VH-VL binders against NAD kinase (nadK). Designs and how they scored, part 145

Target 1, 268 residues: NAD kinase (nadK), of Syntrophomonas wolfei subsp. wolfei (q0aze0)
Amino acid sequence: MKIILVNNRFKENTEKKAQEIAGQLSALNVEVIIDNGLDEPYAGTVDFIMVLGGDGTMLRAARRYGQRAIPVLGVNMGTVGFLSNIEINELAEYLPLILREEYSLEARMMLEVAVFQQQSLLTRVFCLNELLLRSNSPRMLSFALEISGQKLEPYRGDGLIVSTTTGSTAYSLSAGGPIADPQLDAFIVTPVASHIINKRPLVVSPEREISLHLLEEREAIIGIDGQIKMDFGAENRVLIKRAPHPLLMVNLKAKPFFTSIDRSLQRQ
Below, E stands for the ipSAE of ESMFold2; O stands for the ipSAE of OpenDDE; V2 stands for 0.75 times the mean of E and O plus 0.25 times the DockQ between their complexes.

## First folded at step 10 (VH-VL)

Design W4 (from H5 with heavy chain G31D S56D S104T; framework fv_patritumab; at its last look DockQ between E and O 0.80; V2 from the best seeds 0.00; counts 0 for: pae E 2.3 > 2)
Fold by OpenDDE, look of step 10:
Structure W4 (fold): chain C 268 residues (1-268), chain A 121 residues (1-121), chain B 113 residues (1-113)
Amino acid sequence: as target 1 above (268 residues)
Amino acid sequence: QVQLQQWGAGLLKPSETLSLTCAVYGGSFSDYYWSWIRQPPGKGLEWIGEIYHEGDTNYNPSLKSRVTISVETSKNQFSLKLSSVTAADTAVYYCAREGFLHWTPYGMDVWGRGTLVTVSS
Amino acid sequence: DIEMTQSPDSLAVSLGERATINCRSSQSVLYSSFNKNYLAWYQQNPGQPPKLLIYWASTRESGVPDRFSGSGSGTDFTLTISSLQAEDVAVYYCQQYYTTPRTFGQGTKVEIK
């Protein structure tokens, strides 16, 4: 068995723990690769990914490895979040199950975000939570939203969020989006400070495609999962689709999503 | 290793339709843009167009009215049709893959061997 | 369309000497967010398809000798062969893949002096 340990190089406690866990796994004849985000993603084949840290680390791991159809376990290091399954102090207890591959998987839809220069692809990004389009100035944006070829009325406001159901409890929530069942596949399109009062979020089928572009010569920013930032101008287009592969999240411990929402949200 | 094999008629008369096919072997057909490029004898390279495995196409404006690129994903093949050919369309035609690193395009990393198409009356 | 212009059209260099080819784009091919230039260099031998040498203006493709290097940013780019070898006799093309249509320079023929 070969495992990648994903941690955050900026958090010393996760680095130390990764080394410790690597040692333990090695003693059990498990090959271990540590990914602290400093280097390029490991290109070799692996059987399991263990993410040490909070939601941010999981989001990074998902972007790096999510499309490879590898089981990903979130191990919380004492932070509040929605994406970890077990606590670090529980790892020893569940390690035998992991090694025997005795766990269930939960498929979480990811976004495929394609950014274009006119009609030319600049890059693609796969992400677990959301894409954010926002103004890079105090002025409102005017932008066009198209859903599967249907052109909506122009949006005016600070920006727009396109989120997965997983991301519904992230920035989309702060912008007034609905809380979605993570077992549901859907896009959540949430306006950010729309000039239209009571502009409502849209829940969109994962089978549809979402396109965004600016209607004026202004500078904007695309944000991915709150961690990646790209400049976005009048010559750019963004196309959002369901990623071809979901993130396979390991479920070792049942977590009551709906009963814990209030607690988790109050702590954020 | 990824290889591209291409085939089609090499001799045409004016006003006929050029038809070429490129097949992909040894690699993934998905997630890449596939291009057609041509090179007249003794001249430079001209990009004709590209297609994504989902069927999205981009064409060179200079040829758009005459060019059709199609894909058959089940066979890992894509094709070029160029209508109303003239002597000016005489060239070696290449199929190529636009590769990517970290989902960012970086150039045509795999090429077919080329097919000479001659248009003569 | 982005026009690509190479200079010179032909270049004769002695074995072991430096060869320099320039390429200019009519507009910038730099994506500022990534600080990457969407510019590639190709080598083409007679009767063969072009071969990718350099991508993102300065990164060598796998298997390309160290004597090949790319530099530049924005609109001005350079391909350098630090020590010309006999097998380097070929036509070289620059290409932008920042926008569609993809466009190539007119080519530079490199010969041994």
Scores: ipSAE 0.871, ipTM 0.943, lowest interface PAE 0.5, mean pLDDT 94
Fold by ESMFold2, look of step 10:
Structure W4 (fold): chain C 268 residues (1-268), chain A 121 residues (1-121), chain B 113 residues (1-113)
Amino acid sequence: as target 1 above (268 residues)
Amino acid sequence: QVQLQQWGAGLLKPSETLSLTCAVYGGSFSDYYWSWIRQPPGKGLEWIGEIYHEGDTNYNPSLKSRVTISVETSKNQFSLKLSSVTAADTAVYYCAREGFLHWTPYGMDVWGRGTLVTVSS
Amino acid sequence: DIEMTQSPDSLAVSLGERATINCRSSQSVLYSSFNKNYLAWYQQNPGQPPKLLIYWASTRESGVPDRFSGSGSGTDFTLTISSLQAEDVAVYYCQQYYTTPRTFGQGTKVEIK
């Protein structure tokens, strides 16, 4: 068995704990690849991904490995979030179940985000929470939103968020979007400080294709999960689709979403 | 290891339609752009166009009025049709995969063996 | 369209000597957000399809000998063969994949002197 162990190199206690866990796994004849964010993603085949940390570390793991259809377990290191399943002090208890593959999987929709220069693909990146389009200047953006080729009235404002249901409790919520049940597959399209009063958040079928482009020459930014920044200008277009594969989140311990909403949001 | 096998008619008369097919083996058809490239005898390479596995196409403007690229995803195949051929269309035609890694494209990493198409005069 | 121009058109080099091929694009092929040049180099032996050597301007494709290296950024690029071998006699092409249409340089024929 080969496992990727993902941690955050900027949090020393997660790096030290990752080494301790790697030692424990080696004693059980498990090969461990540590991904602390320093190097490129591991390219070889693996059976399981274990994420040590909070939601931000899970977002990086999802972006790097989510399209491989490999089970991903979130292990909380101290702060209650939306994406962890077990606590670090419970890992030894659950480790035999992990090794025997005695767990269920919860599928979480991801976004596929393709950025084009004219008609040429520049990048295709995946995200778990959201794409943010925002102005990179003092002036508002004027931009077009198309949903499966249907052109909506132009937007004018600070930007737009296209979120998954998992991302509904992240930036989309702060911009006035709804909290969504993460078991649903949908896009949530939330305007940011819209100058057009009748622009409300939209909930859109995951089978749709969402396209954005600027209507005026402005400097803009595409943000991915709050962790990747891409320049975006009048020559660019972004196409957003449901990613080919969902993130496969390991469920070892029941974590009721609705009864924990207030606690999770306060800590988020 | 992904491999491309291509076939189609090698001898045409002027005004006929060139038709070539490329099949993908040993790898994923999904998540890639698939290209056709040609090389006239003794000349350089000319990109004809590309198709994404879901059907979206980009064509060389010099050929766009005559070219159609299509996919048959269930068979892991894509094809080229070039209408109204002339002697100027005589070339070796290649299919190729547009490589993709680390969220970015990286050029054509797998090529077919080529098919010589001759347009008689 | 981005035009790709190679220099020289042909090159004769003694075995074991250094060969250099230059490629210039009419526009930048750098995707600045990821700091990657969308520039590839291909080798074409007689009677065979092109073979990818270098991508992202400087990254060697798997299985390509260490004597091949690429450098440059933006509009000016170089392919270097540090010690020419007999098997390196071929035509070499640069190619941009930053925009469509994808475009190739005219080719550089490398021969043994």
Scores: ipSAE 0.576, ipTM 0.830, lowest interface PAE 2.3, mean pLDDT 90
ESMFold2 (binder alone), look of step 10: mean pLDDT 93; pTM 0.956

Design W5 (from H5 with heavy chain G31D S104T, light chain S32K F34Y; framework fv_patritumab; at its last look DockQ between E and O 0.93; V2 from the best seeds 0.00; counts 0 for: pae E 2.7 > 2)
Fold by ESMFold2, look of step 10:
Structure W5 (fold): chain C 268 residues (1-268), chain A 121 residues (1-121), chain B 113 residues (1-113)
Amino acid sequence: as target 1 above (268 residues)
Amino acid sequence: QVQLQQWGAGLLKPSETLSLTCAVYGGSFSDYYWSWIRQPPGKGLEWIGEIYHEGSTNYNPSLKSRVTISVETSKNQFSLKLSSVTAADTAVYYCAREGFLHWTPYGMDVWGRGTLVTVSS
Amino acid sequence: DIEMTQSPDSLAVSLGERATINCRSSQSVLYKSYNKNYLAWYQQNPGQPPKLLIYWASTRESGVPDRFSGSGSGTDFTLTISSLQAEDVAVYYCQQYYTTPRTFGQGTKVEIK
């Protein structure tokens, strides 16, 4: 059995704990690869991914490994976010179940984001929470949104968020989008400081293709999960689809989403 | 490892349609762009076009009116058709994979052996 | 269209000596967000298909000898063979994949002097 431990090298507590857990797993003849974010993602086959930290560390793990259809367990090291399942002090209790694969999986939709220079693909990026299109200057943007080839009236404002239901509690929420049940598959399209009042948040079928491009020259940014930034200009286009594979989140103990909302947000 | 095998008719008369097929072995067909490139004898390389596994295409504008690239995903194959050929279309035709690493393109990393297509004057 | 121009058209170099090939693009092939130049170098031996040597302007493909290196950014690029070997006699092409259509340089023939 081969496991990746994902941690955040900027948090000393998670780095030292990752080494401790790696030692425990090695003693059980489990091969462990530590991904602290410094190196390229591990390219070989693995059976399980354990994320040590908060939602940000989970977002990086999802981006790196989510398309490999590998079980991913969120282990919280402090304040509970939306993406952890167990606490670090509970890991020893659950470790036998992990090794015996006695757990369920919850699928979480991911976005596939393709950025183009005209017709030429520049990159694909996968994300768990959202794509943000925003101005990178004091000026507002004028941009076009197309949903499955259907052109909406032009947008003007600071930008637009296209999120998953999992991302509904992230930047989308701050911009006025709804909190969505993460078990639903949907796009949530939320304007950011729109000058056009009738531009309300949209909930869109995950089968749709969403395209964005600028209608005039402006400096803009595509943000991915709040962690990746890409320059975006009039010569670029971005296409957003449901990713081929969802993130497969491990469920070892019940964690009711709805009863935890206020508690999680209060700790923000 | 990944290998491309290509075939098709090597001798054509003017106005006929060139038709070549490339099959992919030992690797994934999905998630890649697949290209056709040609090289007239003693000359340089000319990109003809590319196709993504789901069927989206980009063609060289100089050939766009005559070229069709298609996929047969269930067979891990893609093909080139070039209509209304002339002697100027005489070349070695290559298929190639557009490689990517961490979902970022990095050039054509796997090439077929080439097929010489001669168009009589 | 991004035009790719190589210089020289041919190059004769003594065994063990340094060979340098220049490639210029008519516009930048740098994807600034990743700080990566979408520029590749290929080697083509007579009667063979091209073989990828260098990608992202300076990253060596696996299995390519250390004597091959690429440098440059934006519009000006070089391929360097630090110590020419007999098997390096070939035609070398640069190619951009930043935009469509994909375009190649005209090629540089490298020969032993």
Scores: ipSAE 0.534, ipTM 0.815, lowest interface PAE 2.7, mean pLDDT 90
Fold by OpenDDE, look of step 10:
Structure W5 (fold): chain C 268 residues (1-268), chain A 121 residues (1-121), chain B 113 residues (1-113)
Amino acid sequence: as target 1 above (268 residues)
Amino acid sequence: QVQLQQWGAGLLKPSETLSLTCAVYGGSFSDYYWSWIRQPPGKGLEWIGEIYHEGSTNYNPSLKSRVTISVETSKNQFSLKLSSVTAADTAVYYCAREGFLHWTPYGMDVWGRGTLVTVSS
Amino acid sequence: DIEMTQSPDSLAVSLGERATINCRSSQSVLYKSYNKNYLAWYQQNPGQPPKLLIYWASTRESGVPDRFSGSGSGTDFTLTISSLQAEDVAVYYCQQYYTTPRTFGQGTKVEIK
């Protein structure tokens, strides 16, 4: 068995723990690769990904490895979040199950974000939570939203969020989006400070495509999962689709999502 | 290793339609843009157009009115049609893959061997 | 369309000497967000398709000898062969893939002096 340990190089406690766990796994004849985000994603084949840290680390891991159809386990290092399944103190208990591949998987839809220069593809990004389009100035943006070729009325406001159901409890929530069941596949389109009062979020089928472009010669920013930043101008277009592969999240311990919402959201 | 194999008629008369097909072997057909490029004898390279595996296309404006690129995903093939050919369309035609690293395009990394198409009366 | 212009059209260099080819784009091909130039260099031998040598202006494709290097940013780019070898006799093309249509330079023929 070969496992990638994903941690955060900026958090010493996660790095130290990754080394410790690597040692333990090696003693059990498991090959271990440690990914602290410093280098390029490991290109070789692996059987399992263990993410040590909070939601941010999981989001990074998802972007790096989510398209490879590899089981991903979130191990919480004492932070508050929605994406970890077990606590670090529980790892020893569940390790035998992991090694025997005795666990269930939960498929989580990811976004495929394609950024274009006119009609030319610049890059694609896969992400677990959301894409954010926001103004790069104190002024409102004017931008066009298209859903499966249907042109909506121009949006005017600070920006727009396109989120997965997983991301519904992230920035979308802060912007007034609905809380969505993570077991549901859907896009959540949430306006950010629209000039139209009571502009409502949209829940959109994962089979549809979402397109965004600016209607004015101004600079905006695209944010991915709150970690990646891209400049976005009038010459750019973004196309959002369901990613072809979901993130396969390991479920070792049942977590009651809805009964934990109040507690988790209050702490954020 | 990914290889592209292309075929089609190499001799045409004026006003006929050029038809070429490119097949992809040894690699994924999805997630890539596939292009057609031509090169007249002794001249440079001209990009004709591209197609994505789901069927979206981009064409060179200089040829847009005459060019059709199509895809057959079930066969890992894509094709080029160029209507109303003239002597000016005589060239070696290449199919190529636009590769990417970390989902960012970086150039045409795989090419077919080329097909000479001659337009003559 | 972004026009690509190479210079010179032809270059004769002695074996072991440096060969330098320039390429200019009519518009910037720099994607600022990623700090990457969407510029590639190709080598083409007679009767063969072009071969990718350099991508993102300065990164060598796998298997390309170290004597090949690319430099530049924005609109001005350079392909350098530090020590010309006999097998390097070919036509070289620059290409932008920042916008559609994709466009190539007119080519530079490199010969042994």
Scores: ipSAE 0.906, ipTM 0.958, lowest interface PAE 0.5, mean pLDDT 94
ESMFold2 (binder alone), look of step 10: mean pLDDT 93; pTM 0.956

Design W6 (from H5 with heavy chain G31D L101R S104T; framework fv_patritumab; at its last look DockQ between E and O 0.87; V2 from the best seeds 0.00; counts 0 for: pae E 2.003 > 2)
Fold by OpenDDE, look of step 10:
Structure W6 (fold): chain C 268 residues (1-268), chain A 121 residues (1-121), chain B 113 residues (1-113)
Amino acid sequence: as target 1 above (268 residues)
Amino acid sequence: QVQLQQWGAGLLKPSETLSLTCAVYGGSFSDYYWSWIRQPPGKGLEWIGEIYHEGSTNYNPSLKSRVTISVETSKNQFSLKLSSVTAADTAVYYCAREGFRHWTPYGMDVWGRGTLVTVSS
Amino acid sequence: DIEMTQSPDSLAVSLGERATINCRSSQSVLYSSFNKNYLAWYQQNPGQPPKLLIYWASTRESGVPDRFSGSGSGTDFTLTISSLQAEDVAVYYCQQYYTTPRTFGQGTKVEIK
C-alpha cells in the first residue's frame, strides 16, 4: 500500500505530525509520500490520500489529487470544519481499517472551471467548494450569466458564487446561499450583494453548464476555494461544469451533518 | 506513448472536399484539444482549427466557411473536412494534440506524420 | 489575430557557436495571473512534423538538450542554441497559444556556416 500525506505547508505542527505518521506507516510496511507543498502534485500511483489539517488543506488536496479517483481521508487537527472525518487522536484507532480498506466512500461533486481568453483556454481548475467572481474595485460589476445556453438578465452587484453542495456551507452561505445536503449533486449560484434587492440563489442541475463574462470593461477577480486568485477581464470567459470525477471522501466515522450543522456554523 | 495516425485522400480536383481522419493511440482522448495544421510546400505552418473531445470547435477565421472538424469519441478519432478546395489548399496536413501541464495548455506536443494533399486539375 | 514575426528568416552559424532566433508577437501573450507567456518553439526537420522544444517561453520539453533555451516576455521572445550542433540544422517556429486562432511565425532556417 502507498499513501500520500498532505499537510499544511504553513503550519509546522502539521509537518511534524506528518513525519510522525509517516514513520508509523513505514513501520507497518506502508510506502509514504509527504506532500508538504510540493511544486507539483506527486505523479506516481497511490492507493490512499490522508489529509492532515482543516478544510483549507482538504480543498488544496482535492484540487491536486481529486481527479485520480483515490480515497481521500480528512484528519482534523483541532480546527473547525466540515471536510474532516476523524480527529488526529483517533487515527491510531482507525489505521487498521484503513490498511484493510474497510471503509465507505462518499462521492462529492467537484467543479470543473475553465477560464478562457476569448475562445482560447487559459487553464482548467477542479475545485471542491466554489468559484467566486468579484469586482476588483469598489464599483459594481455587470456580468452575464448563461445556463446551458439560456441567457439570464444581466447581473449587477459585487459578484457571484457558483458552489457545489459541499461548498454550500462555505462562502456561499455567508452570501445568503442555502445550506445543501452534501449527498446531493447540484450547483448553487449565489449573488454577492446584488443591486436587485432579494436576488435569490439558484439551485442548478449538475448536468447543466454555467458561463460567466463581464458586460463592461472592468477588472474582476476569479477566486477558487478562497485559495486561488486569477484576474478576470472583459476578454475573459469562465465555463463551469461538473467535474468528470467526484472526490471520493473516506467515511470511517459517521458524522451527522444536519444535527451538528448549527454548532459548526456558529463557530465559523 | 501517445501516437497519432492520420489518413485520407492525397489527390483532389478543384471544388472537391478534402477529408482526413486522425486516430489517437496509446493515450487518453479526453481532456485535450485536437488540432489540424497545414503546411504548403516550402512554406510555414497554418493552424486550421481544433476540437475538444465533447465536440466544441474553434476554427481559423480564414478557413471557417469551408472547414468542419468532427469527433468520434468512441473510436478516439477526429476528422477534417475542407470544402471547395483549390490549388492554394495544396499542403501537408498534420493532426496534433495540444498538451496540458497541470491542466494548462502548453503547446502541440504530439503530431501525426502528416498527409500530403495535392489539388490539381 | 495575433501575428507572429520571426527574425532572421535564415541564419548560418558555425559549429559550436551560438545561434539566436527572435520572435515578436503583435500582442502580448502574457497571462499576468500566472506570469506565464503562452509561447512555444518548435523544431522541424525536412519531411517530419514539427517537434515541440520550448513551452511557456522558457521551459524545455522533456528530452530537449540543455543547449536550447528560451527567453523573453510579453511580445519579444528569443530562442538560443548555445553551441550549434550538426543535428540542429532545421527550421524553427515560434507559436502563440494565448488566443485563437493559433498562429506561428514564418520560420527561421538554421544552417551551418
Scores: ipSAE 0.857, ipTM 0.936, lowest interface PAE 0.5, mean pLDDT 94
Fold by ESMFold2, look of step 10:
Structure W6 (fold): chain C 268 residues (1-268), chain A 121 residues (1-121), chain B 113 residues (1-113)
Amino acid sequence: as target 1 above (268 residues)
Amino acid sequence: QVQLQQWGAGLLKPSETLSLTCAVYGGSFSDYYWSWIRQPPGKGLEWIGEIYHEGSTNYNPSLKSRVTISVETSKNQFSLKLSSVTAADTAVYYCAREGFRHWTPYGMDVWGRGTLVTVSS
Amino acid sequence: DIEMTQSPDSLAVSLGERATINCRSSQSVLYSSFNKNYLAWYQQNPGQPPKLLIYWASTRESGVPDRFSGSGSGTDFTLTISSLQAEDVAVYYCQQYYTTPRTFGQGTKVEIK
């Protein structure tokens, strides 16, 4: 059995803990590859991914490995989040179940985001929570949204969020979007400080193709999961689609979404 | 290992339509742009156009009025048609994959062997 | 269109000596968000298709000897062969893939002196 162990070396003591866990797994004849973010993603075949840390570390793991359709377990090492399943002090208890593959999987939709210079592909990235288009200056953006070739009336405001249902509790929520059940597959399109009356959040079929481009020259940014930043200008366009594969999240311990959202959101 | 095999008529008369096909073996057809490039004898390389596996195309503006690139995804093939040929269209025609790695493009990493197309006068 | 201009058009270099080829683009080919130049170098032997040598301006393709190196950023790029070998006699092309149409330099023929 081969496992990738994903950690964030910039978080206090996570690197040391990752090495301790790798040692424990190696003692059980489990081959361990540590991904602390410094190197390119491991390219070989892998049976399981264990994420040591909070939601941010899970977001990075999803971007790196989510399209491989491999089980991913979130192990919390600190602050309560939405994407962990067990606590680090519970890992020893659950380890036998992990090794026997006695767990269920929950599929979480991901976004595929392609950025173009005119018609030329600049990049294609994946994300678990959201794409954010936002102004990079005090000036408002004027931008176009198309959904499967249908042009909406132009947007004017600070930006727009296109999120998954998993991302509905992240930046989309702060911008006034709805909380969505992460078991649903959908895009949630949330305007950011819109000056256009009746530009309300939209819930959109995951089968749609969403495109964005600026209508005036402005300094803008595309953000991916709050962790990747790309400059975006009048000659750029972005296409957003459902990613080919969902993130397969491991469920070892019941984590009821609706009872946990009150607790998690009260800390804002 | 990814390989490109190309074929089509090598001798044409003026005003005919050039038609070439490129088949992809040993690798994924999906998630790549596929290109046609030509090289007149003794001259440099000219990009003709590209197609994404779902069918969207980009063409060289200098040839756009005469060029059609299409895909047959079920066969892992893409094709080039160039209408109204003249002697100036005599060239070696290549198909190529536009490489993509770690979320970024990186140039044309796999090429066909080329097909010489001669347009008689 | 981004025009690509190579210099020189041809050069003759003694075996084991350094060969240097320059390429200029009329516009930047740097995708600044990822700090990657969308610039490739190709080697074309007689009767053969081009072969990718360098991508992202400075990254060698798998199987390319260490004597080949690329440098530069934005609009000015250089391909260097640190010690010319007999098998390096070819025509070399730079190519941008930042925007469409994709464009190639006119080529540089490298010969043994």
Scores: ipSAE 0.622, ipTM 0.841, lowest interface PAE 2.0, mean pLDDT 90
ESMFold2 (binder alone), look of step 10: mean pLDDT 93; pTM 0.955

